# Ledger of designs, part 11: VH-VL binders against p14386

Target 1, 262 residues: p14386
Amino acid sequence: ASTQAQKALETFERFLASLDLESYQQKYRPIKTVEQDLPRELNPLPDLYEHYWKALEDNPSFLGFEEFFDHWWEKRLRPLDEFIRKYFWGCSYAFVRLGLEARLYRTAVSIWTQFHFCYRWNASCELPLEAAPELDAQGIDALIHTSGSSTGIQIKKETYRSEAKSENRFLRKQRGTALIEIPYTLQTPEELEEKAKRARVNGETYRLWAKVAHHLDRLENGFVIFRESYVKSIELFLQKNAPTLSGLIRWDRVAQEALTAP
Below, E stands for the ipSAE of ESMFold2; O stands for the ipSAE of OpenDDE; V2 stands for 0.75 times the mean of E and O plus 0.25 times the DockQ between their complexes.

## First folded at step 13 (VH-VL; framework fv_masavibart)

Design u3 (at its last look DockQ between E and O 0.01; V2 from the best seeds 0.00; counts 0 for: pae O 9.0 > 2, placed apart)
Fold by OpenDDE, look of step 13:
Structure u3 (fold): chain C 262 residues (1-262), chain A 121 residues (1-121), chain B 110 residues (1-110)
Amino acid sequence: as target 1 above (262 residues)
Amino acid sequence: QVQLVESGGGVVQPGRSLRLSCAASGFTFSYYAMYWVRQAPGKGLEWVAVISYDGSNKYYADSVKGRFTISRDNSKNTLYLQMNSLRTEDTAVYYCARDLYWGPEYYFDYWGQGTLVTVSS
Amino acid sequence: QSALTQPASVSGSPGQSITISCTGTSSDVGGYNYVSWYQQHPGKAPKLMIYEVSDRPSGVSNRFSGSKSGNTASLTISGLQSEDEADYYCSSYTSSSTDVFGGGTKLTVL
């Protein structure tokens, strides 16, 4: 691990810790105004990468969300006007802006979580990691290189929905490649264990998530981040199995084989 | 700025071979699937071949399967099309095209200017 | 694989709106929302104008719009200009996991 990578991680964590999550949650959680797909011109991913993925910088700085959003908005007045006319004719400017702000915040939080994984990886692991908006657009949060092959990763938030998942775009286009689901939960190990005790049929699932939760930390403001043990466990898993991996590697396999007891 | 530049076209006799190249710039080449699309004189567009971002997967149109080979060198940001056993019906302008990265299907968001391949006796 | 069906030619005067149709089957245009349109000027490379039926890439004029009904996708060009004179090709994802092109439409601006 390079000194630069460690510094980047620390700086990013300080940024994450500075976020007033409670205030943002109160403000944005009830707002579901803009739920339709955004056109390419309004895709926030490139901007998020520009402002928050700075793995190669010696002294990275990160914008507050409000400043980020203002920057994003001001650069896209024309496509925004078109978007508003198309989908929100008759609505106030302020109404639509707030809707987009809420949506972008939710997107940003997801991306920040992803970036933390990547920053942690760079700081703690030896295998090369690549992240880019182009990959993200394909459903790949990052690529990890192992002995001439590349493995995609995707942060997988805790879900208990039985809904059939749509095929990943990357896997659809890139047959034969491997995509690993990286499980992520906001629940504590204790909470999950209690749920496991109460569960009749899904106890083992909760216990698997509890294992995952042991590899996560919570910042003072409540932001959940990845421990070093998390990425090291994944690296070890990849070093051992990467040559034989293909297709989707589900989170439960990862939890069982890589993220064992603390 | 995304740029694709094809080269290697020319006049060849039936049964001969030709190798096309496409030089890419202005984007991370290794992150994108790449395509060859051809257009016979005065005719429409025809998909020819596709290669995955890392070259691990290749697909061909039935019309060229077994005769053409698509490949890439990511270190050189270059796409290739090896054309063997050429036929008169292979006469066309050959375009290299980039896959639209945010779509699940094969949209071609950037095209080269094309290189002409003429197969004639 | 059979090509999508387009009219051979369409024409319009400057300032008018024209529509180009692209007819497929339930295995392509009718089955998916993965229709794209390309513009090609003589001797030039094709340019992506519309994707996913109605989405427009950056840099493409808002005069270009796309829609779909049943097995037919449509490209509409409003406020027709002389520079719009070109060949237009539709394309669609198919159930065979490949794309198919239309035969192309020549647009003449009168």
Scores: ipSAE 0.012, ipTM 0.502, lowest interface PAE 9.0, mean pLDDT 88
Fold by ESMFold2, look of step 13:
Structure u3 (fold): chain C 262 residues (1-262), chain A 121 residues (1-121), chain B 110 residues (1-110)
Amino acid sequence: as target 1 above (262 residues)
Amino acid sequence: QVQLVESGGGVVQPGRSLRLSCAASGFTFSYYAMYWVRQAPGKGLEWVAVISYDGSNKYYADSVKGRFTISRDNSKNTLYLQMNSLRTEDTAVYYCARDLYWGPEYYFDYWGQGTLVTVSS
Amino acid sequence: QSALTQPASVSGSPGQSITISCTGTSSDVGGYNYVSWYQQHPGKAPKLMIYEVSDRPSGVSNRFSGSKSGNTASLTISGLQSEDEADYYCSSYTSSSTDVFGGGTKLTVL
C-alpha cells in the first residue's frame, strides 16, 4: 500500500469524523418530500466523485456537505427549474430546495461509506481497485482486478426488503465477471448479538450481520467505516476464489466465507 | 406475483383435529420465515406460530402450545398447521403470512386470504 | 386480550391528516423497535403498511408514516382518501418472545 494511499485514507477519515451527523439527522430525517427518481441531469454522482474520490491527488481536501450541495445546485439552475415546474408545480422554491438537500445528504452518506471501503482498500490491499462514476452505468460500485479477471463489487447496506429478480447489468454482459456484495450495517455488533439472543427463529441471520459488524468501526461521531480486517478478508477471499466465481455472490455467502469472527 | 393460498378449514367438533395447508408461489419460499395468524369472527388479530426459513426453529403462542404444530416442506413450497384438541375458542379465519425477506421475524409482510375453521357442537 | 391500546375509532374528511395511536409498555412498544401497522378492509386480508416503527414497504404510499415516542407508536395518514377507510392494527414484539396486536381502530372517511 503506498504512502499516498495511506494519507488519502487518513484525510478522508478526518473529513468523515468532522461531520456533525447529529445536526444533519435532526435537520433531514423528517424530510422525505423528494422521492421520485432524479433525471440524469440532476444526478449527483459525478459531483460526488469529483469532490470526494481523490485517490490520485497528493494532500487531498474534501468539501463540506453544505458547500457540495451549493455547488451541485448552482451548476444546474436550468435543469432544476424544469424539474421543479414538472413535479412540484405550486410549491415554494425553499420547500423543494430543502427536499433535494435532504435527498442528496442521504445519497452522500451512502457514497461516502462506499468511498471509505475504496480508500481503505487502496491503503491496505495489493489487488488494484477501480472506482469511477462510469462504472455506475454498468451497475457496480467498483471493480477489483485479479491476475486473469476482474470482479465487480457493490457496497450494500443491511436490508430486509424483498429484492428484484432482474439480473444486474454488469452480470448481463457476456464478458462480465462475478459481482460480490459487500455488506455493511449501521447496527453495532452488540445490538446484533442481542437481537440474535432474542430471536425466536432467525438468530443465524442476526449472527451473520454481527460477523459483518465486527469488521466495521464507528467514528466518534457515529459514522460507520470499514476496518482493515474487512478489506484484507475480502482480498484473501478473492485470491482464493476469483477464478471460480461467477454471477452474484450474495452478502450472506460473503459474511459466512470471507468474514470471520474477530 | 406473490401468492399464498390456505386450505383445510371446515366445521369440526371440539376435541377433533384439522390440518391446514398454505401453498406459496411467486417468490423463493425457502428465504422466508412463515407465520400463522388467526382472527375470530368480528374480533382482532392473534398471532399463532412462526417457523424459520428452513423449518429448524418453531415458536408458538401460549394459547396453542402443545396442541398446534407448525411445519413446512420447502420442496413443495407449502406451510402447514396441525391443530389437535380443538376448542370452541379456536374458531377463526386462519391466515398464512410471510416474514420480510431474510426477515427479522416480527412482521407479517404478505398474507393469504385465509381459511375458516369453525369449532362447534 | 390486547396488551396494546388503540382508540376504537377515528374519523376524518378527505384531504385531512389523522393519527392513530398504539400504546404499550416498556416490555413491548417502549422496549423494542419492532412495531408494525396493518390495514384491513372488510372481508380482506391485512396489508403491511409500516414496519420497524417508521419504514414503508415497497408500494405503500408516502401518505402513511409511523413514529414512536416512549411507549406510544403512531400511524399518521396524510391527505386522507376514501380508500383509506379500513381497520388498522398495530403490532409489537414483546419481552416474552411473543407478538401482540392492538385491538384495532376503525377509520371512517366522512
Scores: ipSAE 0.012, ipTM 0.570, lowest interface PAE 8.5, mean pLDDT 86
ESMFold2 (binder alone), look of step 13: mean pLDDT 93; pTM 0.942

Design u4 (at its last look DockQ between E and O 0.57; V2 from the best seeds 0.00; counts 0 for: pae E 4.3 > 2)
Fold by ESMFold2, look of step 13:
Structure u4 (fold): chain C 262 residues (1-262), chain A 121 residues (1-121), chain B 110 residues (1-110)
Amino acid sequence: as target 1 above (262 residues)
Amino acid sequence: QVQLVESGGGVVQPGRSLRLSCAASGFTFDYYAMYWVRQAPGKGLEWVAVISYDGSNKYYADSVKGRFTISRDNSKNTLYLQMNSLRTEDTAVYYCARDLYWSSEYYFDYWGQGTLVTVSS
Amino acid sequence: QSALTQPASVSGSPGQSITISCTGTSSDVGDYNYVSWYQQHPGKAPKLMIYEVSDRPEGVSNRFSGSKSGNTASLTISGLQSEDEADYYCSSYTSSSTDVFGGGTKLTVL
């Protein structure tokens, strides 16, 4: 919608494209040594917003992951020491640091994907979007404002592991609010269409995931991002339906009703 | 942490019935297809049945078709296997398993520890 | 549509690499990329080690790798360790039958 929003999107996409994903995958994929829920004091979300959600800046710059992790770590030496003593007695500092690094990398990738949707929304759509760490603390990745109502969104990966962001139930208790799932997948449309042909029970749902995947793209390094068609399809869906939406709008309804052929 | 806990196994005579349950926790149960897989003592793995994430579609191995019924209660995060007309060949450890992706059906990602069913005269 | 064929056993010494084969038909293995591999220790449930022929789930050591050539898929374990001693099953999908498991391979670490 604005020149500032377009520049922010382009700068953020250049940051994403600069990531050496293959090296990070090799380094972190075998490491799952920190599985505990992190206490509030170790929550990386405020830091992720500070360093990566810069929608109002004229010339934003974005930290590489290693520098981000160093900043996060250095701000939290005391609560880190308490966490390590509680759960990792007898382990080296380096062992625990690498485990937390691997875990925060996985969180960062999820949040960067979430932010790409928001940057793309700002660049392509007219309805206002609000994202803030305070909303994220409630499990709301962003609010999209229509006349007379607001709709929360959650960006949700087709997960193969339980590390996906949990659904925030607080919004469901509020009268007249809705929370829409924004699905994404790392699988290509071609992979999903082939799986649909061979499926025994889930052929139709593989085709819904293929619809989702057609509205996604890959940067040169393989990072999956949201196409303009994705955000415009969601905007149209909200313009038509927002006054009547309430509760959770699940990924399969979004894929079927909002996402059409690209 | 993802957990799958099977229950309902035991010793029964041929021709009798058992109902197995699988309690799921640590993930959004109604986003995943679920499986039953069995393993006879000293033998390999044998797929038994699959059910779609919403329960609308079911598919069975030929060896159990017409005798076993897979079902799920998404409000209780529980998968079921109703086993009727049991035969000695049905003696096995029965595992429930979750697929890898939402609504997919190709891989056996997380497994329970299994429940033993012994069908003996 | 045919059962997937695995050797009954394989052995290796610590630090060596070993390979376990899984042979099927073109419709089970050769034409499609649905092969997966499972590790099962005694008294334990199976664990997914490899999916889509060569992909590793998060948390699985990169000592485990998968590949295929023609109608044969292979699981390779490098840097063999004593805890790798287990049964290994391949699985694949056919269009007209249930998911098919191989007969299993007992890996012995000498």
Scores: ipSAE 0.389, ipTM 0.732, lowest interface PAE 3.6, mean pLDDT 86
Fold by OpenDDE, look of step 13:
Structure u4 (fold): chain C 262 residues (1-262), chain A 121 residues (1-121), chain B 110 residues (1-110)
Amino acid sequence: as target 1 above (262 residues)
Amino acid sequence: QVQLVESGGGVVQPGRSLRLSCAASGFTFDYYAMYWVRQAPGKGLEWVAVISYDGSNKYYADSVKGRFTISRDNSKNTLYLQMNSLRTEDTAVYYCARDLYWSSEYYFDYWGQGTLVTVSS
Amino acid sequence: QSALTQPASVSGSPGQSITISCTGTSSDVGDYNYVSWYQQHPGKAPKLMIYEVSDRPEGVSNRFSGSKSGNTASLTISGLQSEDEADYYCSSYTSSSTDVFGGGTKLTVL
């Protein structure tokens, strides 16, 4: 791992640690005003990549969410006006702004999670990783290159969320490629083991999640991040199996075959 | 958009059998445990059965154990409830429901509109 | 084991705050946070309103909140609206009982 990659990871983790998640949750959690699809001009992904994916920079800096949102908003006054007129005619400017702020926050948290995986990967693994807005648009969080082939990865959260990337457009376009689901949970191993003990039909499923959870860590503010052991385990899995992988590799297979030990 | 649609309800005599279906769409069906919950006319909700995401494990309420069988066909995104030896007390609207998490077994975040089963002589 | 106990009915005026209680045994509600609340309008399917005692699913209004003290879970609806008129059911995990749901509470908006 390069010194640059390590610094990028450390800086990004400091950024994540600086987030007041509790305040943000209190503020944004109850706000579900803007649920419709955003037009292309209002898609925050390109901006998120611009401001938070800085893998090639020596001294990366990351904007606070408020600054990010203000920047996003100020650059898009025209399309925002059209959007508001179309969907929120008669509503106050402040009302719609707050709605979009909440939605963008949820999107940002999701993207920060996948970026952490990528930063951790670059810092700890040897296989090259590629991330780009264009890949994200295809439902691919990153590409990992192995011996002339590329494997897609997708972070899979335990909960179903509307913000989750549901379309595997990548698999449809790229015959012969593999997409690996990277399981992600906010629950602790202890919580999951307790649920496993009490489960009626899903005890083994909870135990698999517990294995996953052992490869995750929590920052002081509660942000869940990937341990080095997580990405190294995935790398080892790919080094051994990449030539034979095709199609969707489900999270439970990943948990069983790659994340079997803490 | 997550959608669950129940079918197969109707009027049957006691002792007869009926098979309910629930068609699922808008999510990865084989990632989630699925449930049947019923509601007798003018009464509360009653849990009936649960099946794991892969169909390997099943659990039933005591009131239906030995008579009802829950199953699923993940290739068809369909949940089933085979009801045998039906009784008058089985009269209810039957709902299919999805687990909130990947097989949490505690919460039902999406419900179908239900299908009415009437058992009468 | 006995079913979760809810009041049969509660009522409130528009704009008011009301609370619905759900009481179980220690093994059902008291020891764990596996409590959920469902709203059901007449002739409609139930809707999940609260899970894990106090968490709200996507799309649920912030007027709905949940809490627990001892063996009693509570659903609070603030700023009561006419559309809130419905039946409400609590649910909790039980290891030994299939009676996972409370008896339901009819909320009337006056």
Scores: ipSAE 0.683, ipTM 0.855, lowest interface PAE 0.9, mean pLDDT 91
ESMFold2 (binder alone), look of step 13: mean pLDDT 90; pTM 0.917
ESMFold2, look of step 15: ipSAE 0.335; ipTM 0.705
ESMFold2 (binder alone), look of step 15: mean pLDDT 90; pTM 0.917
OpenDDE, look of step 15: ipSAE 0.448; ipTM 0.783

Design u5 (at its last look DockQ between E and O 0.01; V2 from the best seeds 0.00; counts 0 for: pae E 5.2 > 2, placed apart)
Fold by OpenDDE, look of step 13:
Structure u5 (fold): chain C 262 residues (1-262), chain A 121 residues (1-121), chain B 110 residues (1-110)
Amino acid sequence: as target 1 above (262 residues)
Amino acid sequence: QVQLVESGGGVVQPGRSLRLSCAASGFTFSYYAMYWVRQAPGKGLEWVAVISWDGSNKYYADSVKGRFTISRDNSKNTLYLQMNSLRTEDTAVYYCARDLYWASEYYFDYWGQGTLVTVSS
Amino acid sequence: QSALTQPASVSGSPGQSITISCTGTSSDVGGYNYVSWYQQHPGKAPKLMIYEVSDRPSGVSNRFSGSKSGNTASLTISGLQSEDEADYYCSSYTSSSTDVFGGGTKLTVL
């Protein structure tokens, strides 16, 4: 691991630790005003990458969310005006702004979680990782390169809705490419184990999540981050299996095969 | 803005060779599989060739297999199609196209304006 | 590989809804959910309108929708506009690990 990568991780974690998650949650959680798809020109992903993905910088600095949002907003006044006229005619400027702020916050939190994985990876693993807004737009949080192949990763948050996305949506046409789901949960191992004990049918699932949770850590402010053991376990999994991986590798397989031990 | 610009088209005699180029800009070229698709005058679309993001994998339509070679230079953001042993039926507008996905999924989300190749005696 | 079957032409008036069919076999349209649709104006490059049967790329109007039943995929254009006049091509993955295009449909807005 390069000194630069370690420094980037540490700096990013300090940033994450500085977030007042409770205040943000209180402010934004009840706000669901803007739920429609944003036009391309209002997509925050490029800006999020610009401000928070700094893997190649020696001394990265990260904007607070408010400052980030202000920058995002001020740069997009025209498309925002069009957007508001189209979808929020008659609404106050402040109302729509708050709605977008809430949405962008949720997006940012998701992206920060993703970036933490990537920063941790760069700091702890040997396999090259690439991340870019273009990949993210495709549902690829990062690419990990192995000898002769590349594997896509996607952070998968614990969802209660087993909406079995039809297997067909995840099948890839080309052989030799794989997308692995990286499981992520906000629950503690203890919480999950308790749920497992109470569960009649889904006990094993909760136990799998508990295994995952052992590879996660919680900052003082409550932000859940990836432990070194997490990324190293995934790296080992990829080193062993990448040449044979194809299609979607579900989180449960990852949990079973890569994250089996705390 | 994503841009694909084809070049190298022209009039050639049967049996001759021609090399097409596609200059890509506005996106990370190395993150996408790339394609050549052709369209004969007044006809439909025909897939020609695909190359993976890193150039490690190539596939061809049966109609051009053994005669055409797809390649790319990621350092130059350029896609190539070497066409050998050209036939009259190869006459078409040749489009460069980007895959929607980093892996080859054969969804072409961006196309160039095409370059005309005419094979005639 | 044999092209997917599309009607040669369809027409509609502004504001109407039209549907273009794309018929294949169990080895392509019927076997996979990898159908895509392209719009091509005269003298222009094709544009991706639908992929994976029903998904729309960013920037594509919600007036365009896709579906599939059996060996037939369908592109529906609602609220037909003059700008929709174009050629439309379907495409599908095949069991031979390649994609095949339909013959194309000319849409005329009356």
Scores: ipSAE 0.395, ipTM 0.771, lowest interface PAE 1.4, mean pLDDT 91
Fold by ESMFold2, look of step 13:
Structure u5 (fold): chain C 262 residues (1-262), chain A 121 residues (1-121), chain B 110 residues (1-110)
Amino acid sequence: as target 1 above (262 residues)
Amino acid sequence: QVQLVESGGGVVQPGRSLRLSCAASGFTFSYYAMYWVRQAPGKGLEWVAVISWDGSNKYYADSVKGRFTISRDNSKNTLYLQMNSLRTEDTAVYYCARDLYWASEYYFDYWGQGTLVTVSS
Amino acid sequence: QSALTQPASVSGSPGQSITISCTGTSSDVGGYNYVSWYQQHPGKAPKLMIYEVSDRPSGVSNRFSGSKSGNTASLTISGLQSEDEADYYCSSYTSSSTDVFGGGTKLTVL
């Protein structure tokens, strides 16, 4: 809740608002040409933290996406060459570059959304939050420290399409720990209520997502962000429940038990 | 990798009952709505039933209402179809299918290979 | 439950484009954007090719495209290949909270 944290949040929100989302969406939406698992050397997460998670800086600035991608690409010329030779034999570098650019854009949007939660948390909450790229290797997006324990979080979009059945490594590594799913949606409460009225089996589910959506907001350019009420609700939930939490705490329990009408 | 495996099909006489199972793996089963869809031999596809991710809501095609019951056990990653008062027109390959998204009930994303139910005297 | 209307068969030569129509009503295809297309090879389960009228799931070739005008949805397959020979079904959510399928279209690659 420091002045530094509030300033960092405001600066990050200004960065997010500056993005020309419409142009990026039009450019990248039709491009899904690189779908292979990226090898460790091509993982963009360390670079995303370096350029966009600056919670300890007094006056941070944030790289535009194009400059971020150029930076990422240029640091990895050799592993990119190896990747292209393995999966894209006969394709031009320009073809593969655009495919990776589109993929990294989608990753960046997801990570920027995750970071907004973390910046908002630091600005509004008392419980300490730790975010670092090394936590991804443990299968979590951030760690929130409570009295006597730590709770992992994963920020997950409503339209997430799981391709893996792997058990979360953070939960396997430390017995008695908890991992909380932090849901978000790009749909408005009004859109979700309309879906609920017409649903045959998901009416209650759509209303629960509408409840989630009421704790989200939109910047002028349409970027979806977390309201102060969201992070304060999660903090209260942790303060009440952390001593007894263990295992995976699903999004629906979080939405039902932590999030209230705004 | 997403896998759906149906079982429990067979040959039965009209008026009897049969219970189908669908074992799910490769995804978090309890996040998705699930379907039964059937295909009579040499014919097209016909939706049968849908169940919400937590099993609390179910919906049926008119042709099977009152006779079939869809259910799920999320602790066993298994979908079920209880088929009572079977008729010859229920003869079909029965597929289970997963919805596309967590908050969706509109699309048949992944399908099992099906199990044959034959209702004849 | 009423079926959506599809032609019984269509054919084309390798490299050509073909379009399969799917005609419903304002209570299904015309009233919602919950239209999908499925490919089924003989003896196999269906595979989702197009959802939400025009979107492709990952792993589906961009030779497959979908569109809708009024009460009619269309699946277009460009650059026909022999592996495209299959049955194709459209599906739509309805105002009665049901799913309906088209009768199916057998595509023959000549």
Scores: ipSAE 0.265, ipTM 0.690, lowest interface PAE 5.2, mean pLDDT 87
ESMFold2 (binder alone), look of step 13: mean pLDDT 92; pTM 0.932

